# Designs tried in a protein design chat: VH-VL binders against q7z443r523to685. Part 3

Target 1, 163 residues: q7z443r523to685
Amino acid sequence: TSLNMSTHQLTITVNVTSLEKSLIVSIDPDSPLLMTLYLGFQYQPNCTHFHLNITLPKDKVWQKDEEYTWVLNPEHLQHGIGTYYITAVLSERQEGAQQTPSLVSVITAVTQCYYWEIHNQTWSSAGCQVGPQSTILRTQCLCNHLTFFASDFFVVPRTVNVE

## First folded at step 6 (VH-VL)

Design s52
Fold by ESMFold2, last read:
Structure s52 (fold): chain C 163 residues (1-163), chain A 122 residues (1-122), chain B 111 residues (1-111)
Amino acid sequence: as target 1 above (163 residues)
Amino acid sequence: QVQLVQSGGGLVQPGGSLRLSCAASGFTFSSYGMSWVRQAPGKGLEWVSGIYSGGSTHYGDSVKGRFTISRDNAKNTVYLQLNSLRAEDTAMYYCAKGYYYGRGSPDYFDYWGQGTLVTVSS
Amino acid sequence: DIQLTQSPSSVSVSVGERVTIDCKSSQSVLYSSKNYLNWYQQKPGQAPQLLIYWASTRESGVPDRFSGSGSGTDFTLTISSLQAEDAAVYYCQQYYSIPYTFGQGTKLEIK
């Protein structure tokens, strides 16, 4: 979903239904932009009131699809099941404040890593976690054991508002 | 006017070390990523290492563990420390200016230094 | 690693002619409507210079006779109405994934 960021702010609303899955938030601006995202549980966050933040594009990536991806692991989402708000704020890095409209696409998804546990003949997530190189294109699985692994991936409903 | 002035280099024996420097001017150095790209005599270009404006680094597989990229924003200078040099490292080494927008990634090479020759000879 | 294969490896043509240089990527470099593929020109004894970024956007100061096209895995640099100063080696470069890689180069000579 593409949106016009003619203002310096947008809000993403997503409903989290599992405390075990990771939330992937992908913001893909038409023009390279520096932005800060703020996370709030059941309230709209801003730069002074939030649970967690990130600055995008990331400081270090291995592939371009990682640049504007926020990976929120279960540890980051332990505020509860329900509605999370993400406020994205544009940060101007050029000298002289000149506003330029940009189109922004937003995708939200959930994912979880699993491995095959031979003792119980079942898939388990124990000892596996979703890694920071995860994106809407792929899930990085970081496991502390030497077995075969897999992941699921589900695009989830969200709403996005420009402010 | 953007300018990248390189120094260092020279002849060194296998297993030796060198430090390359690249002094920048004409832009806000601390906002840009920087890279090193090398070219063996008569050969093509190979990306060696990059550093984000914030200091995060990447290395090509052939130089990981032997080369170290660093930057000094107070001196507007990027460095490449070359250790455990091999004959295959013989090349012209270029520094290149990276991308301005966003977090200053080391991947948009719009300005290049003049090159510094490194020769590793037994 | 993403491999870039250029063709031809060398070409010799006359001033005023049209030249096409191809670059094929082993993996797509397209993400979100942008192709993370640049073209560079390197004259003898000189550092490379950026011609085209995002596959098709000319860098400032680059003459109109240079154009880039293609998407995903197949890219083309076209030089229309070749001039004597265009004799150089041309490289494509991907910056989609680490390590960044270059094509092997295409040497363009004037007959």
Scores: ipSAE 0.592, ipTM 0.831, lowest interface PAE 1.1, mean pLDDT 85
Fold by OpenDDE, fold request of step 13:
Structure s52 (fold): chain C 163 residues (1-163), chain A 122 residues (1-122), chain B 111 residues (1-111)
Amino acid sequence: as target 1 above (163 residues)
Amino acid sequence: QVQLVQSGGGLVQPGGSLRLSCAASGFTFSSYGMSWVRQAPGKGLEWVSGIYSGGSTHYGDSVKGRFTISRDNAKNTVYLQLNSLRAEDTAMYYCAKGYYYGRGSPDYFDYWGQGTLVTVSS
Amino acid sequence: DIQLTQSPSSVSVSVGERVTIDCKSSQSVLYSSKNYLNWYQQKPGQAPQLLIYWASTRESGVPDRFSGSGSGTDFTLTISSLQAEDAAVYYCQQYYSIPYTFGQGTKLEIK
């Protein structure tokens, strides 16, 4: 989904149905933008009321597709199953910077890392975590053991409101 | 108008240390990432290290644990501390200006310093 | 690491002729419609100079005879009409992934 950011604020609504998976949020602008994302559970967050926040683009990445990606692990979603709100607040543009509205592409997905557990003959996520370098294009799996790994990936329906 | 003026370098023995400096002018230094790129005699270019405007750093595998990139925004200067130098570190070292995009990524390299020669030899 | 392979490694061309230098990436450097690939010119005894960024955008001050094309993993630097002053080594460079990497270089000589 591409949005025309004519205002300074964007709200993404995501229904989280599992506490075992990580939420991947990609808010990618067509031109350089600074933004702060605020996470809220069952309420619309703002700069003074939020559970968690991040500033994008990230201050350190290994690949360019990571710059505008927020990885929310189960620990970040510990508030429970339900509706999460992400408010993205755009920073003020500096003089001389592009003043034209920017297009922003928003993608949300859930993912988890799995390995084949031989004893139970099932896929397990025990000891594995989705890493912070994960993006919509790739999943980084951080595990405390060495086994055959796989990952799932699902695009999550969302509602985006521009304010 | 953008200028990168390098200093430091020289001849050192294996295991020795050097500190390179790159003084920037003509742009808002604190808003840009910076990188160091080296070129061994008669060889190609190799990215060595990069530092974001915010101070986060990256290193090439060949220099990890030995080299340290840093910056002093008050002095508009980026540094490269070279420790535990090896013969294979012999090269012309260039500082290069990064990009404003994002959080001042240490890429793009639209401006380069004049280079400083580092020679590691017994 | 992303490996960049240039071809040819060296070439000798007469003034006025068209020159093409290819750069192939081991992985795609395309994301969000942007190719994170630059071209540089380095003359003897000088620092490299940026020619093309984002694979196809000419840097300010660079002559029109220089152009970049390609996307994903295959890129080309073209000099439409070679000039004597174009004798140099040319490098492609990706900045999509850490570590940033360069091609091995193409030495362009004038016949």
Scores: ipSAE 0.854, ipTM 0.938, lowest interface PAE 0.4, mean pLDDT 92
Fold by ESMFold2, look of step 7:
Structure s52 (fold): chain C 163 residues (1-163), chain A 122 residues (1-122), chain B 111 residues (1-111)
Amino acid sequence: as target 1 above (163 residues)
Amino acid sequence: QVQLVQSGGGLVQPGGSLRLSCAASGFTFSSYGMSWVRQAPGKGLEWVSGIYSGGSTHYGDSVKGRFTISRDNAKNTVYLQLNSLRAEDTAMYYCAKGYYYGRGSPDYFDYWGQGTLVTVSS
Amino acid sequence: DIQLTQSPSSVSVSVGERVTIDCKSSQSVLYSSKNYLNWYQQKPGQAPQLLIYWASTRESGVPDRFSGSGSGTDFTLTISSLQAEDAAVYYCQQYYSIPYTFGQGTKLEIK
């Protein structure tokens, strides 16, 4: 979803239906934009009340599509199945990011890494984790074993509100 | 106006160490990432290492584990520590100013230093 | 790693002629409507200088005879009316993913 970010914040609402999958939140501004995201379960978070936060763009990336991507693993989503809120707030900037109108696109998706368990002839996630370099374009799988791997990826419904 | 003045090159033996310096002026150094790019004699350009304005680092595969990039914002200077040098590290080493906005990425090389020659030979 | 292949490796042309230099990327460098591809000029005995960023945007102070085009994997630098001072080696460079990589260079000489 593309939004004109004329205000200093927006809220993303997403329903999480699995505690085993990782949530990928991708924000795609049309110009450089420094922001802080706050996560809340069943409430709208702010800068003083949240479960988890991140500042985007990230401190370090290996590809440009990682800069505005938040990877939320199952341990970050341990509060339950249900509605998560993400409030994105523009950080105060010295050099005029607030002076230029910006469009922001938001995509949310879930993903999970699997490997083929030969003995059980089934797919398993044991020993595998979705890595921090994951984006909506690719899933990084970090596994403690050397076997055949795969991942899934599904775009999920979300609601975005501009405050 | 923007200037990057390099120093610290020279002749070293294989396995030796050397420290390159790049002193910056004409811009707010602490807001930008910085990179090192090298060019072997008669060859093309190779990105070596980069450092974000916040201090996070990246290394090219050929130098990972042997080279260390660092910065001193009080002195407006970026450094490259070259350890375990090999003959193939012989090159002109350039420091380059990186990108602005947000996290100061060490790419987008709009200004370059004059170059510092490193020669590794026995 | 993203490999960049330039063609030709060298070219010799007369002042006033049009020159094109191609750069082909082994992977797309397009993301968010931007191509993470730069062009640099390196004159003999000098450090490289940025000419074009985001594939087609000229850096400040670069003459308008230099232009960049292309998207995704295929890119072109064009010099529309060659001047004597344009003799140099030209490099494309991607900054989409680590490690950042350069093309092998194209040497442009004046006949």
Scores: ipSAE 0.556, ipTM 0.815, lowest interface PAE 1.7, mean pLDDT 85
Fold by ESMFold2, fold request of step 13:
Structure s52 (fold): chain C 163 residues (1-163), chain A 122 residues (1-122), chain B 111 residues (1-111)
Amino acid sequence: as target 1 above (163 residues)
Amino acid sequence: QVQLVQSGGGLVQPGGSLRLSCAASGFTFSSYGMSWVRQAPGKGLEWVSGIYSGGSTHYGDSVKGRFTISRDNAKNTVYLQLNSLRAEDTAMYYCAKGYYYGRGSPDYFDYWGQGTLVTVSS
Amino acid sequence: DIQLTQSPSSVSVSVGERVTIDCKSSQSVLYSSKNYLNWYQQKPGQAPQLLIYWASTRESGVPDRFSGSGSGTDFTLTISSLQAEDAAVYYCQQYYSIPYTFGQGTKLEIK
């Protein structure tokens, strides 16, 4: 889904149903935009009231699909199961002149890394976490041990409002 | 007009060091990423290193740990420090300008310097 | 690492004729409807010059006889109505994934 971002702001609403999975927020603007995202649990955040923020595109990436991806791990989502709001605003420090409306697409998904725990013969996430290079195209798993691992990936519903 | 004027280079023994410089003019240097690309004699192009406008860096596998890219925005200059040089580092070294797209990434090489030759030989 | 393979490795063609140069990528370089692939021209004794970016967009000042096409993993540079000044080595380059990589080059000679 593409959204016309003629203003400096949009809001993404997503329901988190698990505290064990990471939330992947992918924004895909049709032109390069510098933006700041603010996270809130059960309230709409802004630049003065938020739990977490990030500036996109990231200041270092290994692949182009990482540039506009926010990885929110369980520790970032510890506020609870329920509705999270993400407010995305254009940075007022933009380089050059932007004079046309920008279209943006938003995808949200959840993912989790697992490893095979041989002593209990079961999958576990202990010692593994979803890494910052994760995107809607791939999940980076960072584990503190060397064993067999896997990941899951599910696109989740969200609501996006332009203001 | 955009200009990239390179300096440094020359003949060095294996294990030696050099610093390459690339002085930029004709654009807002601090807004752009910069890269170094090398070409061994008679060979193709190899990307060596890049630096974002914000200072984050990447290196090719063949030079990681030995080369260091840096920038001085006050002097509009990007540097490549070449340490622990080997015979396979012999090449023409080019600096290249990225485009101010997003966070000034060190890609999309629209302007190149004239090149400076580095020769590593015993 | 993404490897780019160009073909042919060299070609000799007369002025006024048409040449195609292929570049095949080991992985897709397509994201968000853009192909992160450039074409460069390097004349003897000179630095490379950008011809085509995003696979098909001609850089400012590049003659109309140069065009790029393709998507994903398969790309083509086409030079129509060759001129003597087009004698050069041509490189494709991906900038989708670190490390950025170049094709091995295609040498174009004018008969």
Scores: ipSAE 0.622, ipTM 0.837, lowest interface PAE 1.1, mean pLDDT 86

Design s52
Fold by ESMFold2, look of step 9:
Structure s52 (fold): chain C 163 residues (1-163), chain A 122 residues (1-122), chain B 111 residues (1-111)
Amino acid sequence: as target 1 above (163 residues)
Amino acid sequence: QVQLVQSGGGLVQPGGSLRLSCAASGFTFSSYGMSWVRQAPGKGLEWVSGIYSGGSTHYGDSVKGRFTISRDNAKNTVYLQLNSLRAEDTAMYYCAKGYYYGRGSPDYFDYWGQGTLVTVSS
Amino acid sequence: DIQLTQSPSSVSVSVGERVTIDCKSSQSVLYSSKNYLNWYQQKPGQAPQLLIYWASTRESGVPDRFSGSGSGTDFTLTISSLQAEDAAVYYCQQYYSIPYTFGQGTKLEIK
């Protein structure tokens, strides 16, 4: 899933089939790049028309695999089931950076935190959320109680278009 | 030419406070993270704290809650406020220049200041 | 926390000889084909100086007799032809996870 990122932007399309799971979008550039991602539901977003944005790498991380990861929880995806578009726009080349084409890999996945609900004898997500330190390597579960916890993780289909 | 000039050390009693300064030149300070690393006499290196170019901070476990790192990009200066000092905090304190790309993370230290000695004793 | 263990703790070697220093990490520091591990040299009374970053890349101005190797959890610094000015303490350092940590150091002395 590696692409030559020699243009100003690329577009990722993802079909969201559940409003209960979180979407993990991971960008893995071959060199440290500053970029802004814009989210749109059923349209291609840009810097003036979008539902939500983020600038990567994040402004604070505890582990290197978090730097280029966008966690979109169900509250961020409330627009519906269907196709979401993500436009990634490169910032101007940073001071001292080489002006050569860069290679970018993109992975998208969905995940959800669960715990065993003793009263109902079933798995539940109540009181648990996927946290901001989640990545394609791990799911952070933030729960307001201490019980047996689990998470799922599924790589989802996506398309990537370079402009 | 990169230069990191440190000041503000000295002798202080347990429970006291000091503020260390590190004045930078020879690079675009606002684009880089900065860190403080200390070395007790005759001992190894310990990372103390770091600050991203955008101002986000991290602290080592031994100093969290007692030390505060900050930066003033207008003065090209990073600071370390040392509070509630203990004998174990006696060390040479170095500031170090961090990474350039992205958000300017306070890691891998290609240039170091000359060091500032902090002594905590009665 | 990621712990780094260096071996040996000290070594005394003659000029012109080959020296190796090992660094073992309690967890992998490899992500996206990069090892987040550095090597530093510290001479008496001086600040540390960066020698090697990303486990194997020499910093500008570092002599080619210094080389780094290894991946994941096991790393080695090699000095292929020791010179008198190489007497120092050498540290490995990881920057994969907060808190960043250093090895305990290896003292290199000239016989």
Scores: ipSAE 0.551, ipTM 0.819, lowest interface PAE 1.4, mean pLDDT 85
Fold by OpenDDE, look of step 15:
Structure s52 (fold): chain C 163 residues (1-163), chain A 122 residues (1-122), chain B 111 residues (1-111)
Amino acid sequence: as target 1 above (163 residues)
Amino acid sequence: QVQLVQSGGGLVQPGGSLRLSCAASGFTFSSYGMSWVRQAPGKGLEWVSGIYSGGSTHYGDSVKGRFTISRDNAKNTVYLQLNSLRAEDTAMYYCAKGYYYGRGSPDYFDYWGQGTLVTVSS
Amino acid sequence: DIQLTQSPSSVSVSVGERVTIDCKSSQSVLYSSKNYLNWYQQKPGQAPQLLIYWASTRESGVPDRFSGSGSGTDFTLTISSLQAEDAAVYYCQQYYSIPYTFGQGTKLEIK
C-alpha cells in the first residue's frame, strides 16, 4: 500500500491478537527522509507520550530493505492484546529528495520463529525470537539452540491515517 | 566548494600502524556519512570502511578488527586508524563523502579526497 | 557479499564511437524500485568521480553522452559518442548491502 504524504506525520493502526509474535512495520518512502516512529497502546502516541520510539532510516543496516523497517518483538508488545498505534513524524527530507508529495509504502506483518520440537512432535517458539534485521521479505531468527527452524508470516490489516 | 583534503600515510613495516586523516570543508560535515576506499597499485577499487553521520561504522572483511574509522565533527575530519598493517594493505586510500544530507549514510560518493598512499613493506 | 563483474575488462575505441560497459551483480540490487548501483570514472592519476547513481541518474556536471541503464542484476554504462577525455577506468559499485563492492573495472582507451 502506497500513501501520498502531504503532511508531516502519519498514523498506523494495528490490531495485535498475539503477544507471542513480532510485529514488522515497514515504512518505505519513495525518497530518503528522516522520521521518528512512536508506539502507543490504545492511544495515539506523540513525541512526548509513547511506549517506544525509533528513528528511520536505521543507521546501521546490512541491507537496504532494513533501513525503514521496525521490528517489534513480544517484549515490546506486552502491554496487552488490542490496538497499537504507530505515529510516524517526518523530520526532514534528504538533500535532493523530490519536492512533490512523497509516496510512502506501509506494510505491517506479524511473524515468529519456530523450531521442530522432536520430543513433543510439535513446532515451538521457545528460545527463539525474531531478529532486528528481519524485514517483510525475510525473517531473521535468533535462537539459543540449534534445530530445524521455520517461520510464519502474516500481513496484518491496518489503518493508515495521514495527518 | 566541497573539499576533502587528506593527510597521513607513508611507508611502514608490516605490523605497524598509521592514521589517515581527511579534512572536510564546503558542506555540513556532521550531516553526511563518510567512507574510505582504497586502491592497490594497478588494481581496482575496494571499499574499506564507512561511518554514518550518527557514528555507526562498517568495515570490509579484509580490514575488520584491524582498521578503525572515526570522525570528529568539531574538526570536520574523518580518520582511519590502520593497525596490524600487512603488505596487502599497500594502496592509495581515498576518503569519500556520502551523498545524502541528514541520513548520513556512506553509501555512494559524490566527492573524493586526493588520496593518501600507504606502503607496507619490510 | 555481492560480486560485481564488468565486461569487458578493457576496450579500445575510436573517438565518436559508441561504447557500452556492462556490470553484472551476483544478486539483485533492486529495492523499492531503486537500483543501488553507481558508476564511477577514474582518469589516470586522479581520484574516482561519480558519473551515475541509482543506475541511471547522471551526476551533476556529467555530459549527456554518458547514460546508465539496467535493473536488478544487469546494468550498462553507455557513452554515446566517445571523446578523447573519456579515456579512463570505469567502475560499477553497489551499495545495496554491506560490504559495498566495486566491479573490477573497465579500462577504456582511445584508439
Scores: ipSAE 0.469, ipTM 0.830, lowest interface PAE 1.1, mean pLDDT 90
Fold by OpenDDE, last read:
Structure s52 (fold): chain C 163 residues (1-163), chain A 122 residues (1-122), chain B 111 residues (1-111)
Amino acid sequence: as target 1 above (163 residues)
Amino acid sequence: QVQLVQSGGGLVQPGGSLRLSCAASGFTFSSYGMSWVRQAPGKGLEWVSGIYSGGSTHYGDSVKGRFTISRDNAKNTVYLQLNSLRAEDTAMYYCAKGYYYGRGSPDYFDYWGQGTLVTVSS
Amino acid sequence: DIQLTQSPSSVSVSVGERVTIDCKSSQSVLYSSKNYLNWYQQKPGQAPQLLIYWASTRESGVPDRFSGSGSGTDFTLTISSLQAEDAAVYYCQQYYSIPYTFGQGTKLEIK
């Protein structure tokens, strides 16, 4: 979903229904843009009140689709099941980029890495974590063991309010 | 006007070291990423290393563990430390400016230095 | 790594003629409606200079006769009417993924 940004702030609302999965948040602008994301649980966060924050684009990436992606692992979502709010505060456009139109695409998804536990004959996520290079296009799985593994990926409903 | 002026380089024996410098002017250096690109004699272009405005770095596989890119924002200068040089490192080395202001990824090059020749030979 | 293959590797063309140089990538460099591909011109004894960025946007100061087109994995640099000063080696370059990579180059000579 692409949004026309006429102001300097947007809020993403996501219902987290599992503490076992990672939340992938992609806020991709039509042109390079500096922004700070603030995470809140059951409240709309701001620059002075938040649980976690990140500045995008990331300081270091290996592919372009990582630049405006925030990977929130279960440890970041430890506040519980419920509604999380992400406030994105737009700082400034990067020089040299097109200024108009000001479009931002927002996608949210949940994912987890699984391996086949042969002894229990079940899929398990034990010892596996969704890596920080994960995006809406691919899941990076970081496991402390060598086993055949896979991942699930689900786009989750979200509400975006432009302010 | 944007200017990138390179220095360093020269002739060195295999296993030797060199340090390249690229002095920048005409733009807010600290807000842009920088890269080094090399070109062996009569050959094409090869990206060597990049450094973000924030200081994070990337390296080509052929130079990992041997080359180090760094920057001194106070001096508006980006450096490339070349260690454990090999004959195949012989090339013209160019510094290149990243295009975007801000986080400053070192990925697309709108200005280039004049080049510095590095020759590795016994 | 993403490999870029240019074609032709060399070409000789008369002044005033149309020239097209192709660049094919081993993987798509398209993301979010942007193609992370540049074209550079390198004249003999000089450093490369940027011609086209985002596959089709002409760099400031670049003559109108230069244009870039394509998307995904197939790109083309076009010189609508070749001039004598256009003799050079042309490179495509992707910056979608690390390491950044260049095509092998296309040497354009004036016939």
Scores: ipSAE 0.846, ipTM 0.928, lowest interface PAE 0.4, mean pLDDT 93
Fold by ESMFold2, last read:
Structure s52 (fold): chain C 163 residues (1-163), chain A 122 residues (1-122), chain B 111 residues (1-111)
Amino acid sequence: as target 1 above (163 residues)
Amino acid sequence: QVQLVQSGGGLVQPGGSLRLSCAASGFTFSSYGMSWVRQAPGKGLEWVSGIYSGGSTHYGDSVKGRFTISRDNAKNTVYLQLNSLRAEDTAMYYCAKGYYYGRGSPDYFDYWGQGTLVTVSS
Amino acid sequence: DIQLTQSPSSVSVSVGERVTIDCKSSQSVLYSSKNYLNWYQQKPGQAPQLLIYWASTRESGVPDRFSGSGSGTDFTLTISSLQAEDAAVYYCQQYYSIPYTFGQGTKLEIK
């Protein structure tokens, strides 16, 4: 699911069906690119109209799978259930004056951390959050409980438009 | 035309301090990460510390808490402050340029300085 | 920490022969179809020089007799027709995960 991204922007649409799960967005180019992602709820965002943004690759990573990963927790998705748009644009700091086509791999997934609540014999997410080092390869769970923990992970449908 | 000119180093007693410098030219210094890599006499290479173009840092386990990497973009220079030196810190220290333009990760060392010897002994 | 183990530790070969040097990683360094592994050459009295990045991509100016291969945890540097100036110590290096680590080195001598 690679896409050619020369000088165009790229718009990802994702339908969010749960406000309890975190959205993992991975947009990884085959060659180094500096890009800014903008989040919009029910509209296509741009650099002046958005709910939230991030610049990728991240300023500091411990592992390379973190570089082009955006973790959107429930507090970031508080605008509601429905269609979220993510616009990815190349930043003005692009290497070279000549535009070179770049292939971009896009994966979107949802994940949530759980712990085993012994009293009720059930899984619960209370006291656990998906951490910022989460990626499509791994879910970082940050919990304030000392018990057994697990996470789920689902790759979700997405639509990608190149402008 | 990338050039990394190292300075500093020398003989120091255990517990002492030194500051190593690496002056860069031939590239846009502020856009690239930089690292320090050391090599003890007769031994292999050990990554010591790295600094992103934006100033974020990482340290190897053996030097964390004792060494500090920093950069001065106005002088195109990266520094390594070595504190609480031990005999096992004796090595040739190299500065190295990162490759990943943009956020400038301190990895993929395409250009290296010539090295600066640090000797820690009584 | 990701450990890199090179083999052999040393090798002595004649000019014109093919040499292979292996590097085994304790963990995969593959992500998104890229292997975050480099090869360096260090001649006596010199700083290391980059030969290969992303496991198989030759750095500019590196002779085509040098090639890299492998994926995930197992990597190989090949010199297809050894020349006298290739006598050096060769290191693999991973930059997938902090801390970045090097293999212990492989000394290549000319017989």
Scores: ipSAE 0.577, ipTM 0.818, lowest interface PAE 1.4, mean pLDDT 85

